VH-VL binders against Small ribosomal subunit protein bS1c (rps1). Designs and how they scored, part 5

Target 1, 263 residues: Small ribosomal subunit protein bS1c (rps1), of Porphyra purpurea (Red seaweed) (Ulva purpurea) (p51345)
Amino acid sequence: MTKNNESFTHRNFAAVLQKYKYDLNLGDIVAGTIFSFELNGVLVDIGTPVSAYLPIQEVSSNQELNNFNSLNINDTREFFLLDYNVESRQLILSIRRLEYIRAWKRIRQLLAEDSLLDVRIKGFNKGGMIVNLEGISGFVPNSHLNNFSKNTSSTNKFIKLKLLNVEEKSNNLILSHRRALIAQASSNLIVGNIIEGVINQITPYGLFIKAGNLKGLVHISEINVKQVERIPSQFKIGDTIKAVIIHVDKKQGRLSLSMKHLK

## First folded at step 1 (VH-VL)

Design ia5 (framework fv_ixekizumab)
Fold by ESMFold2-Fast, scan of step 1:
Structure ia5 (fold): chain C 263 residues (1-263), chain A 119 residues (1-119), chain B 112 residues (1-112)
Amino acid sequence: as target 1 above (263 residues)
Amino acid sequence: QVQLVQSGAEVKKPGSSVKVSCKASGGTFSSYAIHWVRQAPGQGLEWMGVIIPIFGTADYNQRFKGRVTITADESTSTAYMELSSLRSEDTAVYYCARSGDYYETFDYWGQGTLVTVSS
Amino acid sequence: DIVMTQTPLSLSVTPGQPASISCRSSQSLLHSDGKTYLHWYLQKPGQSPQLLIYEVSNRFSGVPDRFSGSGSGTDFTLKISRVEAEDVGVYYCMQSIQLPYTFGQGTKLEIK
């Protein structure tokens, strides 16, 4: 049976709330008033006859801010109802979890609005740039970073980025500098226009080029070659080429280019 | 942090088709090429094809042209390889692998999907 | 198609001793961009292949310095200066200068 499959904490919490006819469930956001400070947490009145407790570890997602400096007696605020502690007979509250939920809600809204964001640089690894947005760690892959300086002097500075993908369950934020640069670009970066760029990489399936601060791709099918499985020896890294913009993908920060219609 | 996760093992009848998935995480899926490589039991590696999501186009090894189709769904960061008209000789582990901006080679591989073709 | 030929097909080595694997291509892997598109992979038993060396001599991230690659044009060598138990598996060379990408037939390395 389903009731027999529930954890002891879940079953006992449900029983306590049902006894008093409160419309509260674990995971709810509840209003509460702080009424007492203890060694390792804070007592909160959420309108129930059982006490509610905010542990010091649940004050903030930032460990350096896990203290009582931001809290005062008689402060009323919102809390996440995290758990019920059977041993202490207390409802367990969290500000940390509430901040996390709200940060993810804000991030999804920013993604929906396709916003240009000022994001803090946290550091670098071999795959890209590590950033922080609304307290959540994000990542800018090197493929979306357009040769940005990887010097430690860039740490704690802000960079304009756009969100590419968000997955709360996997705690992933993927952002793009290239997409931000395209969004800030002049009206001259439109489909049909010719741009000039420098070959940055040569592959059997295409050419990667730099056009100012932007990176573009000329697929092998968009190059006039006699053998589609090979890029001819006429191309060298550092060569300047002219290409027609055939697609601007603002969502992925990609610029598709063609050499076929080149004079 | 780059990870490629493939769908589970399949057992198919001769003449049928199989579709294997490869979900990418920890990077920008659409900015990378995804390749498919197979390995028959006790044999070497054989390249099947590649998809470049930016164009929605794929290139194939001539040995598989007409039977293999590679597609990508950028919204789910997933690439697919469909092989039709299956024969017992198609029994193999099928791998997806990434080729990115740094290298024109396979820097990260999926765990592999065993496809067994038998009556 | 470019044909990749490896020698030997199998190799047994005492732990701590060196090992060398050769790879020959049917045509030059040197591109006009100055790069040579020859790479080495290791497939450990029951595992996916993993990149060891890219563009002849560059070690991939996390690959121990006992692995080294050399060569030019059509003749290439992978060398392991001191073979360890964890190095057992099948080694493959691969070219990426031309589609289809092609692999050597593989060299199985075992410990004596």
Scores: ipSAE 0.000, ipTM 0.418, lowest interface PAE 10.5, mean pLDDT 80

Design ib1 (framework fv_ixekizumab)
Fold by ESMFold2-Fast, scan of step 1:
Structure ib1 (fold): chain C 263 residues (1-263), chain A 118 residues (1-118), chain B 112 residues (1-112)
Amino acid sequence: as target 1 above (263 residues)
Amino acid sequence: QVQLVQSGAEVKKPGSSVKVSCKASGYTFTDYYIHWVRQAPGQGLEWMGVINPYSGDTDYNQRFKGRVTITADESTSTAYMELSSLRSEDTAVYYCARDYWGDYFDYWGQGTLVTVSS
Amino acid sequence: DIVMTQTPLSLSVTPGQPASISCRSSQSLLYSDGYTYLHWYLQKPGQSPQLLIYEVSNRFSGVPDRFSGSGSGTDFTLKISRVEAEDVGVYYCMQSTEWPYTFGQGTKLEIK
């Protein structure tokens, strides 16, 4: 975003370019050659009679990288056509905005491919884990962190995650550790196989089971409830049980389990 | 700074129970697991169990099953370990420790000596 | 349960000399995520254990560079390049690959 009080409409910009007979619009990606350094930016030749300017704050989204060290005279590269400054009569370019657009395109591709991702851990808050993917901030809700996760920091402070939800307009990036663990273990998670796990939580609708690094649910309909009417009367947290895998939910990172086939 | 401060030493009779507290400060209590580890005099370390303070989920070492209960109170940032049906061999220093999401213990409490004597 | 075995159980070292402690696990500590959950702790006399090395070779904040960890699979080593008086205590390896977490029996380091 710009905080330029002299901004004009897309129609007004088109009129300026039409006067010079160029087919350029705000939001276009243009090739340009750097030809001069100024105090607070660089001048770029994009093939128009009107000069183009790359402000220092548009070099990177990371403030420490907003300098001219990566730029040289006669370098040719791609820029995002951000704005037109009426007072200076210059087209305003951005590398920052271009990188942001490409990062979101990459994120959408990763979501479509259902990729297993190495994601950088940035920190924690009460609701979950804060991460960074392709320069964009993301969040892993506590409900999608495996309660006793082993996939934590190493030398690079990365964790393997899968994208759960993305929405560029709201700048919302939600990831799941449980989905990543299911994906990594999927060759061993076959419907019909028996697994052994520990009762982790008892609810009116069933039992939550911890099986190694995975979490599963035995729904009340999949428990052989005898003459005891309440589940908590029959089971205790910490009890070891065997159950059959009846469904693997890769999207939510969850196992559905049954005790009906066990005595 | 991160601190785990445990309750004071206790002397108990065989057959009684003890409840040890571990008060956390300097971080968001619900962001890290809390484990309990004991050490009998002159012996090594033995893992007892864990709690996720956010969910209340617990897991226990099977040798303490039925005797140990771990709980957490978010409002006071305090974890508790209760051990029942005490025996003389339960005489030990009991430690709480913070776990970085199922990985390692980065900070430990100072320990609580529980002496079980007849 | 994964059994952790340390050798030696005790060692005496002249100040300035190196020390080496081995830890073996009954099964591989490499987890499905590609990380090895093997950690080293030091318990100084009268104190709580303190973290020295996590995930095989990473030094915890504030731990001197004379401490280093190495290994893979089932065989791990903690090395002290030059032992100092403050290094006296019992060293423990721990695995957190599987529940329950298990510790080695401990290695007591003494100064000669």
Scores: ipSAE 0.006, ipTM 0.392, lowest interface PAE 11.7, mean pLDDT 80

Design ib2 (framework fv_ixekizumab)
Fold by ESMFold2-Fast, scan of step 1:
Parts: structure tokens; sequence; C-alpha cells
Structure ib2 (fold): chain C 263 residues (1-263), chain A 121 residues (1-121), chain B 112 residues (1-112)
């Protein structure tokens, strides 16, 4: 009894909250009102008789924004409940951790939606382009950079990209410019419309056509029977042809085209 | 007629470098990726890397620890694969193969004849 | 890396009989765009590999209809309905869903 030295731990924190009948747990998102600035942090009223404290290092996920310039007295916002400080008897809050959780939730949503994204360019290294998406660093491998030069003046500019791989546990965010270009082209293409392209390759099973950044195939079954029989004598590489779009392949970046019943 | 024609067999000493060429013809060189795949004698196929001849962009299998460099020369429609710090384990037939233009995740439709690189003292 | 495992490693078939080769991946080859990037190649003795089947079931130009591919997720099969002498060689599956691209260890097909 008299030798009891009550050491506070995360386990004891829950007991304290339960004793005072608060429905708060570490990891909760809580609403709070800023009421005082201190040298190394901010005092926040979260509706408890115990003080809540936001350390300066928990103000932002961006080190350059770990200051109080974005915070004002009487501002109400959401905070992540990080910990309980035994010495000061204060609940410890974080904006940084809340931003991180929300960013990854947003990234997963964007991946599920197969979204075309405006992504900020941070710079380049030997393997590719370093980018930032929702505050999370990402990477575009050289093999997925199509028609984009490695120019230092591109830093802080936005580029249209699509997500390729995401894994929060390994902090792995890989994006592709090539897939974004295909997506953009696909949205501007209408099945049933006539397009013009250049014959790029002639094969026994059809003609490969280049139309901008996309490739199309006029399969032998999509050419008139008489023309199909005489493909090698009717067509030459470099010839311009008109064809109807019958399918757009977003993955291969290829158009399925038809010359049948073309007026 | 799509053709990929590779340079001839090489015999190299351990620690040296080898540069294998792959000359493309019968199609627009910049419209397709060029991949490099090797095969040790009596063994299976191992993917080494890829280049987009249009942009010069490359991706490599990390297994080669930065020893591989793939380049392309549009004026000659030729891709190159250079492997440095050669070891006896690098003795293999090296193939170039044509792949999809729009990403590096497609199939390999036409292959070169292969170049035997022998690494011995 | 995705590991590709083929079975059997070798088989011997009488001409005109069917043959079946299995390929299993360590994780699903279904990509986020809805495509499955599994391809089959044949390497005849002393020759370069040649594409047989791309994206699970599509025959490449000039490939006879006796060759067929099927499967989904992690389990894939290449079937030859009637084996001919020219079909002798080593068959490889390959995934291009993730980098690095990886091949199965190969299946050697011989005629009895």
Amino acid sequence: as target 1 above (263 residues)
Amino acid sequence: QVQLVQSGAEVKKPGSSVKVSCKASGYTFTDYYIHWVRQAPGQGLEWMGVINPYSGDTDYNQRFKGRVTITADESTSTAYMELSSLRSEDTAVYYCARGDYYDSSGYLDYWGQGTLVTVSS
Amino acid sequence: DIVMTQTPLSLSVTPGQPASISCRSSQSLLYSDGYTYLHWYLQKPGQSPQLLIYEVSNRFSGVPDRFSGSGSGTDFTLKISRVEAEDVGVYYCMQSTEWPYTFGQGTKLEIK
C-alpha cells in the first residue's frame, strides 16, 4: 500500500478516462477549440476538465508548416487523440497524424475510383519523378513517363497521373503518366466515330494504325473480304486510312478499328 | 517483316563489361518497347529490363544491382544492353524482345536470335 | 516479386494426343484495370522464345487453334488439343502484372 508508486502507462490512461466518465480513447478524432498559445505548443479545449495540448511538431505533416501561423485563438477543428502526458496531466493531440490517416484514406478512394489525378512534381532522381499526392510522397518510374522531359523547371508544376501501386504499410505509392495519357485519350474517343490514322505495321491478321499516342488494330475480319485477301498489295506502311472505332483498350492503349461498311 | 537482329557472341573476362546490340527493322522503332531477357545454359528465362525508344525511359530488374544499362539509338533503330562487373554466373544467351508501346507491362511478341555471352578467365 | 510455378516440369506425349501445362502465381495477376497479364511462350530447341498466348487466352498471330489458354487469378492452364512434332520445346508462362516481370521455370514437352 504505502510503497505504491503509481506509474502512468497507456493501460492506466483508459482507467482514468473511465473513472471520470469520458467516452474518449486514444486514436479518437475529437473536436477542440484553441484557447492559448505556449512556446512549444497550443492549449485546446476538447470539453474535458483535463487540459489538451497540441505540440508544435504535431501541427502538420509538412516540417515547414510546424508553426502556429495556421492556428488562431477560438478556432474549432478536429484533432487526433495521441497520448496522455503524466507529468503535465494533459491529453496530447495531433493534426499531423490526422492528416496522414485522411490522406491514405483519400488515396485508397482515388485508387478504387481509378481516378485521373493532378499531382505535384517535387523533383527527379535517377529512376524517375518524385511527386506528392495528398501530402504523401510518390514515385513515377522512368518507364511510366511518356512524352515528359526531365526538366528542373517542372518542379512544383502539376502533371496528370494515374495510380499504379499503393501500399500504406510499405509507404509505397507508384504512379504512371502513360496510363493517364491513355485515360485522357479514351475519354475523348467515341465508339462509332470515324478517325484517321497511319498504317504502322501490316500483318497477315490485320493492320496496326497509329492515331496520336494510341495504337489501333483493323483486324482482318474488319476489312472487306476482297481487301482482306489482297492486304499485301492494297496497303503500305505510311498510308493514311479512315476507320471506325469499335473498342478502346485502356490498358494496351489500343483502338479496335473497323474499315467495314465505311462509306 | 518485323526483325530484331542481335550482335554476335562475346567472350569476356570476369570484371569486364559487355554491350549487346539489337537492331530493329520492319516497323517504327519508337512505337514499341524493347525488353531484354537472359537465359543461362540449360536454365529458364530471366527478365532484365526494358526501354521506351521514344523517350529513352528505362526500368530494370533490381536483381542486377545497378550493373545493367539499356539504351536506344533512334537514328540506327538499335537498342543496347550493357552489363558491367561480369561474373561467371552472367554466362547466358541474351535476348532482346519487342513489347507494347504504351506501358512496360505487355507481352513480348517478336524476339531477337539471341547473343551468347561467355564469361571465363 | 511474383513467383511463377509451372507443373509438370516435363512431359512426354504421343503425337495426336493432348497435353496440359499448369502455371500458378504467388499472387493474383488480375490488375486494377481489370486485365490479367499472363502470357505463354514456346522455345523450340536452339531457337528464341516465341509468343503463343497473351493475356490468358488470346492466340498470337499464326498460332494454331489447337493451342488454348485459360485461367484466372493465380491458376492458369495451357492446353494443346493434338500435339504435333513441331510443338516440341520448353513452354514458359510469364506475368507482366507487376515489375519485375517473371517467368515460370519452364515445362519441357517431348514426343514419345
Scores: ipSAE 0.000, ipTM 0.378, lowest interface PAE 18.5, mean pLDDT 79

Design ib3 (framework fv_ixekizumab)
Fold by ESMFold2-Fast, scan of step 1:
Structure ib3 (fold): chain C 263 residues (1-263), chain A 122 residues (1-122), chain B 112 residues (1-112)
Amino acid sequence: as target 1 above (263 residues)
Amino acid sequence: QVQLVQSGAEVKKPGSSVKVSCKASGYTFTDYYIHWVRQAPGQGLEWMGVINPYSGDTDYNQRFKGRVTITADESTSTAYMELSSLRSEDTAVYYCAREGFYDYVWGTFDYWGQGTLVTVSS
Amino acid sequence: DIVMTQTPLSLSVTPGQPASISCRSSQSLLYSDGYTYLHWYLQKPGQSPQLLIYEVSNRFSGVPDRFSGSGSGTDFTLKISRVEAEDVGVYYCMQSTEWPYTFGQGTKLEIK
């Protein structure tokens, strides 16, 4: 679906603050003290002559936590300046948006560190596993889910995952169980060791091998193939083969294998 | 062993509704999606929709939107497909199928029900 | 919707000879996870469809090794190295890359 993106920054908001000699902008993080509860939100004193309002929808990124149970009169905390409502003359605050910004800052740091993460399972769809990391929804494609059962006992539990790709603008968070398994098993995945596996896919450029809960590739250059014969004439899906580990790509969660030096 | 057993053949009048059942056994019902596929006599296969028995979430082929409803009963491990406002062109064999995964990759219909013939005639 | 086109729509093969069926998609079936969701089914006369090949080239449990699948992107092939009498029926390719899942129109295989 395409949406209209003709939203503008509120110049009137800057004009109102300028009139009162405040240096505040939409997107600023401000300290505020809760002083009154209303039907659908709370009033917050942020030190400005205009009112500040926290709608109930902006209390948390988790809709089940969008209530007043975590908030008390005279509590002081940080808020994100989300908007200015001209009609009500109120600054609109958000805890949800503040949590979102901080979560994405943490996610960028975790990606840079190539961290092994404990991630909450929210459910499954046909393409993979839906997860939540620091309040942000993420997705583990089925191709990156190794030996993981999709059952009712898994929902709301944690799983060890690694980040594959992140893009804040598109809210795209892709993770891998395969990468995590490689990272956790790296002490047992030694270059030069022989592994045994089953041919899972045959491609023009090589063989994909399933070895327990891991997948590896034997590139065509690493197969003892006679020049006159193509891969499908020598191998079939379901064949058991032995191969030497020649590379472990911990970041991509893949094994590179060779059959050349096995005889 | 995995089995999907469907309800028996039905004869319906135009404008009525039909509800076909698909009873699963031999696996954990909530771990696999159930799809519905139909086949008019002498014609090819047409996907109708899917249900996630774990969440109850459904998705339908736009051609049947507003007429098809897929449901699942976890206590009996049974999926249902109800098609309303029946027309003579809805005469077909209706199949349920489990969406399996291998190497944890989804998208395959690894086990199918035996099919249910629905005949729509006056 | 992704349109799946099979060729030929029918073929007759002498027992022991090879058979080849083509399947072409209107869009690439390569999904963002790096996998190609193209599958082959066989429907024998009077029976439900049965899975033969999943994800282009993987044989389903119990499927004889005379069946093989290949291809990438939009062009896929199912091959039977030596056709046997039990192979008669209608073959369907299916994509599960995008909703709605779509099938080819089917290829009827007969023995001469």
Scores: ipSAE 0.000, ipTM 0.373, lowest interface PAE 17.1, mean pLDDT 79

Design ib4 (framework fv_ixekizumab)
Fold by ESMFold2-Fast, scan of step 1:
Structure ib4 (fold): chain C 263 residues (1-263), chain A 121 residues (1-121), chain B 112 residues (1-112)
Amino acid sequence: as target 1 above (263 residues)
Amino acid sequence: QVQLVQSGAEVKKPGSSVKVSCKASGYTFTDYYIHWVRQAPGQGLEWMGVINPYSGDTDYNQRFKGRVTITADESTSTAYMELSSLRSEDTAVYYCARSLYEWELPYFDYWGQGTLVTVSS
Amino acid sequence: DIVMTQTPLSLSVTPGQPASISCRSSQSLLYSDGYTYLHWYLQKPGQSPQLLIYEVSNRFSGVPDRFSGSGSGTDFTLKISRVEAEDVGVYYCMQSTEWPYTFGQGTKLEIK
């Protein structure tokens, strides 16, 4: 005979649903009303003759918030149908899993909309800044931080960031501060426009220019000179210059600038 | 003008330590990372580690982790690379090199002249 | 670690003739920001390495226009349109897309 590959728990849950003719599946989002508090969880009425239980560890993804302070008797809200406990004959509910699913749905929507985000700073490591967005851990590489600083006083502050990449399976968010700065100044960042900025750094390959909160590069080949000269002989840090925007990299938050042919 | 000037050649015994200096001038020391790259005689280039002079933060190639320590002194615009538990295989020219941290992932635009470290029994 | 492989390991060229050096990476050097962090250095005999090309195709300050870089993904090429005596030395490619940063074995360019 054909062997059934369903798990014991899944088979028993299906039998309960079939007996009572309910159209419910594990993974469904169900409405429920809290009717009783117990030591390690709460009892919830989801409209079935089978009882439903929300364990305390399923109240929040934050360990400090795994308590009943946010829940009241007769509150009606949505829950994720996590499991069926055969021994207790109870449906197991989760708020934590529901929050996780909604957070990732929101993150995908924010990525699609290319949104500017307020993100909480959690700390720093050698490669960049660790942040939290909608309960999901994220990372801002040093290459995408403008004005790099490792300072514990920045912890728990919010910073404006944009998403670069998301991978739900690896629980990985990559974000950029420089893209956020570009977005905040976007009305002035059109290829062909002349901008005014201050020389922030002088290098052998060009000038780094600070224009408001943004950084641009005038490559040595884009400097208006008749012959190749030493850049430090012509320019000083703090000098104000005018340059034409020749490229805007919105994804990386970088400006390419030209002084060539600018009179 | 940008310059990275390194300390002179060293001859060391196996098991000892060496500390090489790299003095920067002609730019704001804290605006650039300092990297250390070595080259055994007649061989290729091998990246060892990096320091952010502003924060003092470092990272190292795992091959050298536990033996290499990179430090920086902002007041003298000098970076240091100390390699301990020296072996004959550590005989190499050691270079410091600069990269810009604010704008781009590293490429090494300026290099020191190199310091030959010879480890012999 | 990303492994960088150069071919040929040595090249002998008559002055005025072109030279081409290949660099292959064990994985793509395209970074999440859309840039490819592949760079070329020249080490002349008895000297420190010097930057020639950064981010695949950009010539560093003072580098003659006879030098050009190209490529994408895992395959990169450095070309010298007309080799001169001053071009003698060992050429290295480097990736900085992934930590730790790694170099190719080097290609020695000699004049016939």
Scores: ipSAE 0.000, ipTM 0.395, lowest interface PAE 15.3, mean pLDDT 79

Design ib5 (framework fv_ixekizumab)
Fold by ESMFold2-Fast, scan of step 1:
Structure ib5 (fold): chain C 263 residues (1-263), chain A 120 residues (1-120), chain B 112 residues (1-112)
Amino acid sequence: as target 1 above (263 residues)
Amino acid sequence: QVQLVQSGAEVKKPGSSVKVSCKASGYTFTDYYIHWVRQAPGQGLEWMGVINPYSGDTDYNQRFKGRVTITADESTSTAYMELSSLRSEDTAVYYCARTEYSSSDWFDPWGQGTLVTVSS
Amino acid sequence: DIVMTQTPLSLSVTPGQPASISCRSSQSLLYSDGYTYLHWYLQKPGQSPQLLIYEVSNRFSGVPDRFSGSGSGTDFTLKISRVEAEDVGVYYCMQSTEWPYTFGQGTKLEIK
């Protein structure tokens, strides 16, 4: 039979708490008062007869030479109940994990609010831009990245982005520059307005248009193709065209365009 | 769980075109690139092109640029590769493969392959 | 285009013995983000290629410890410490540093 160390730890901890009739579980946020400093951690009183211990590596995600600078005897604060150490018979606390949970709660809130964010550029790879938001690493795919060169000169600069998707399990954020540009230009992005752009890509299904910093699609059904004409014979990459905005997808950062009834 | 399933084998005449499909499941289709790679019988692997399913942006190997068209339909999570002006030298197994928007850009998973035979 | 050259094109080994495959690129595979985009694939007879090693030396999920990759710049090596019957097939190195992506010619591994 397979032994699951995490599952075993949870069961063992539950048994200890049940024996003493505490209403505490691993993952709980508990209030505690610091009462003693030790070489490798801090002893905390969380109101239980069993001692609680905050290891030095659980004080912060940014561990430097002195991890106790922000902590004092008799300080009361919140801790994450991380584990139970069977050998030392101590509850293990974490500030680092608590910070992680709060950062992810903040990120989910920012996603729900569809906020424009100032995000730090970490670097580039061939698939896109690597960024950092609230200490969490993120990625801007090339499909959502416009008017940025793939080089190191932009590293550590800030860029306006919008969250596209988040996945806490993989500690990953996907963001969009195109959605941010559309949000910033929203006053001019009204269905029925005419915009000018250049043809960026030609496909059998339509034209991809670059209008300033924005990308749009003119589907084949929205082009006046006459007789036996085909798109490649009528249009050339780099051509300037006028099109009517027929749909604005602010969430995904896309414009749907039409050339019907235009000259 | 994550898989790419391709359309069945085809036999085509020289000068015609073929369109191979690649249906994705088990992941968010628009978060990954889809590539096409071919392999002639007993020969090595040759990259043909890539599509970003979200934007429709494509890039092609120059040797196929006039004959290959890669498209994607996000509503059905399906990518397509169309190769025109077929010649006997185009007889090959055609694979689709996925890459993440990550620094590694490795191919995983691969479709099962589609044999296209060009013969008169 | 970056040209990928594999040596040898074929090798035959006794089960339990080691095998080594070399891959050389016509230019450095180090990308501007600091990563080297060199990957190894195994194609077993009648099957699709499968990923073995990504970014020079990282074993893909489920790949046995007997496989290892090494190298830098333009010279890379795939090693199998003890060849098993299931390792038979054609091994390909691939670069994804630049478009177009390119593969080596392949190395066929057979059991004596």
Scores: ipSAE 0.000, ipTM 0.383, lowest interface PAE 17.0, mean pLDDT 79

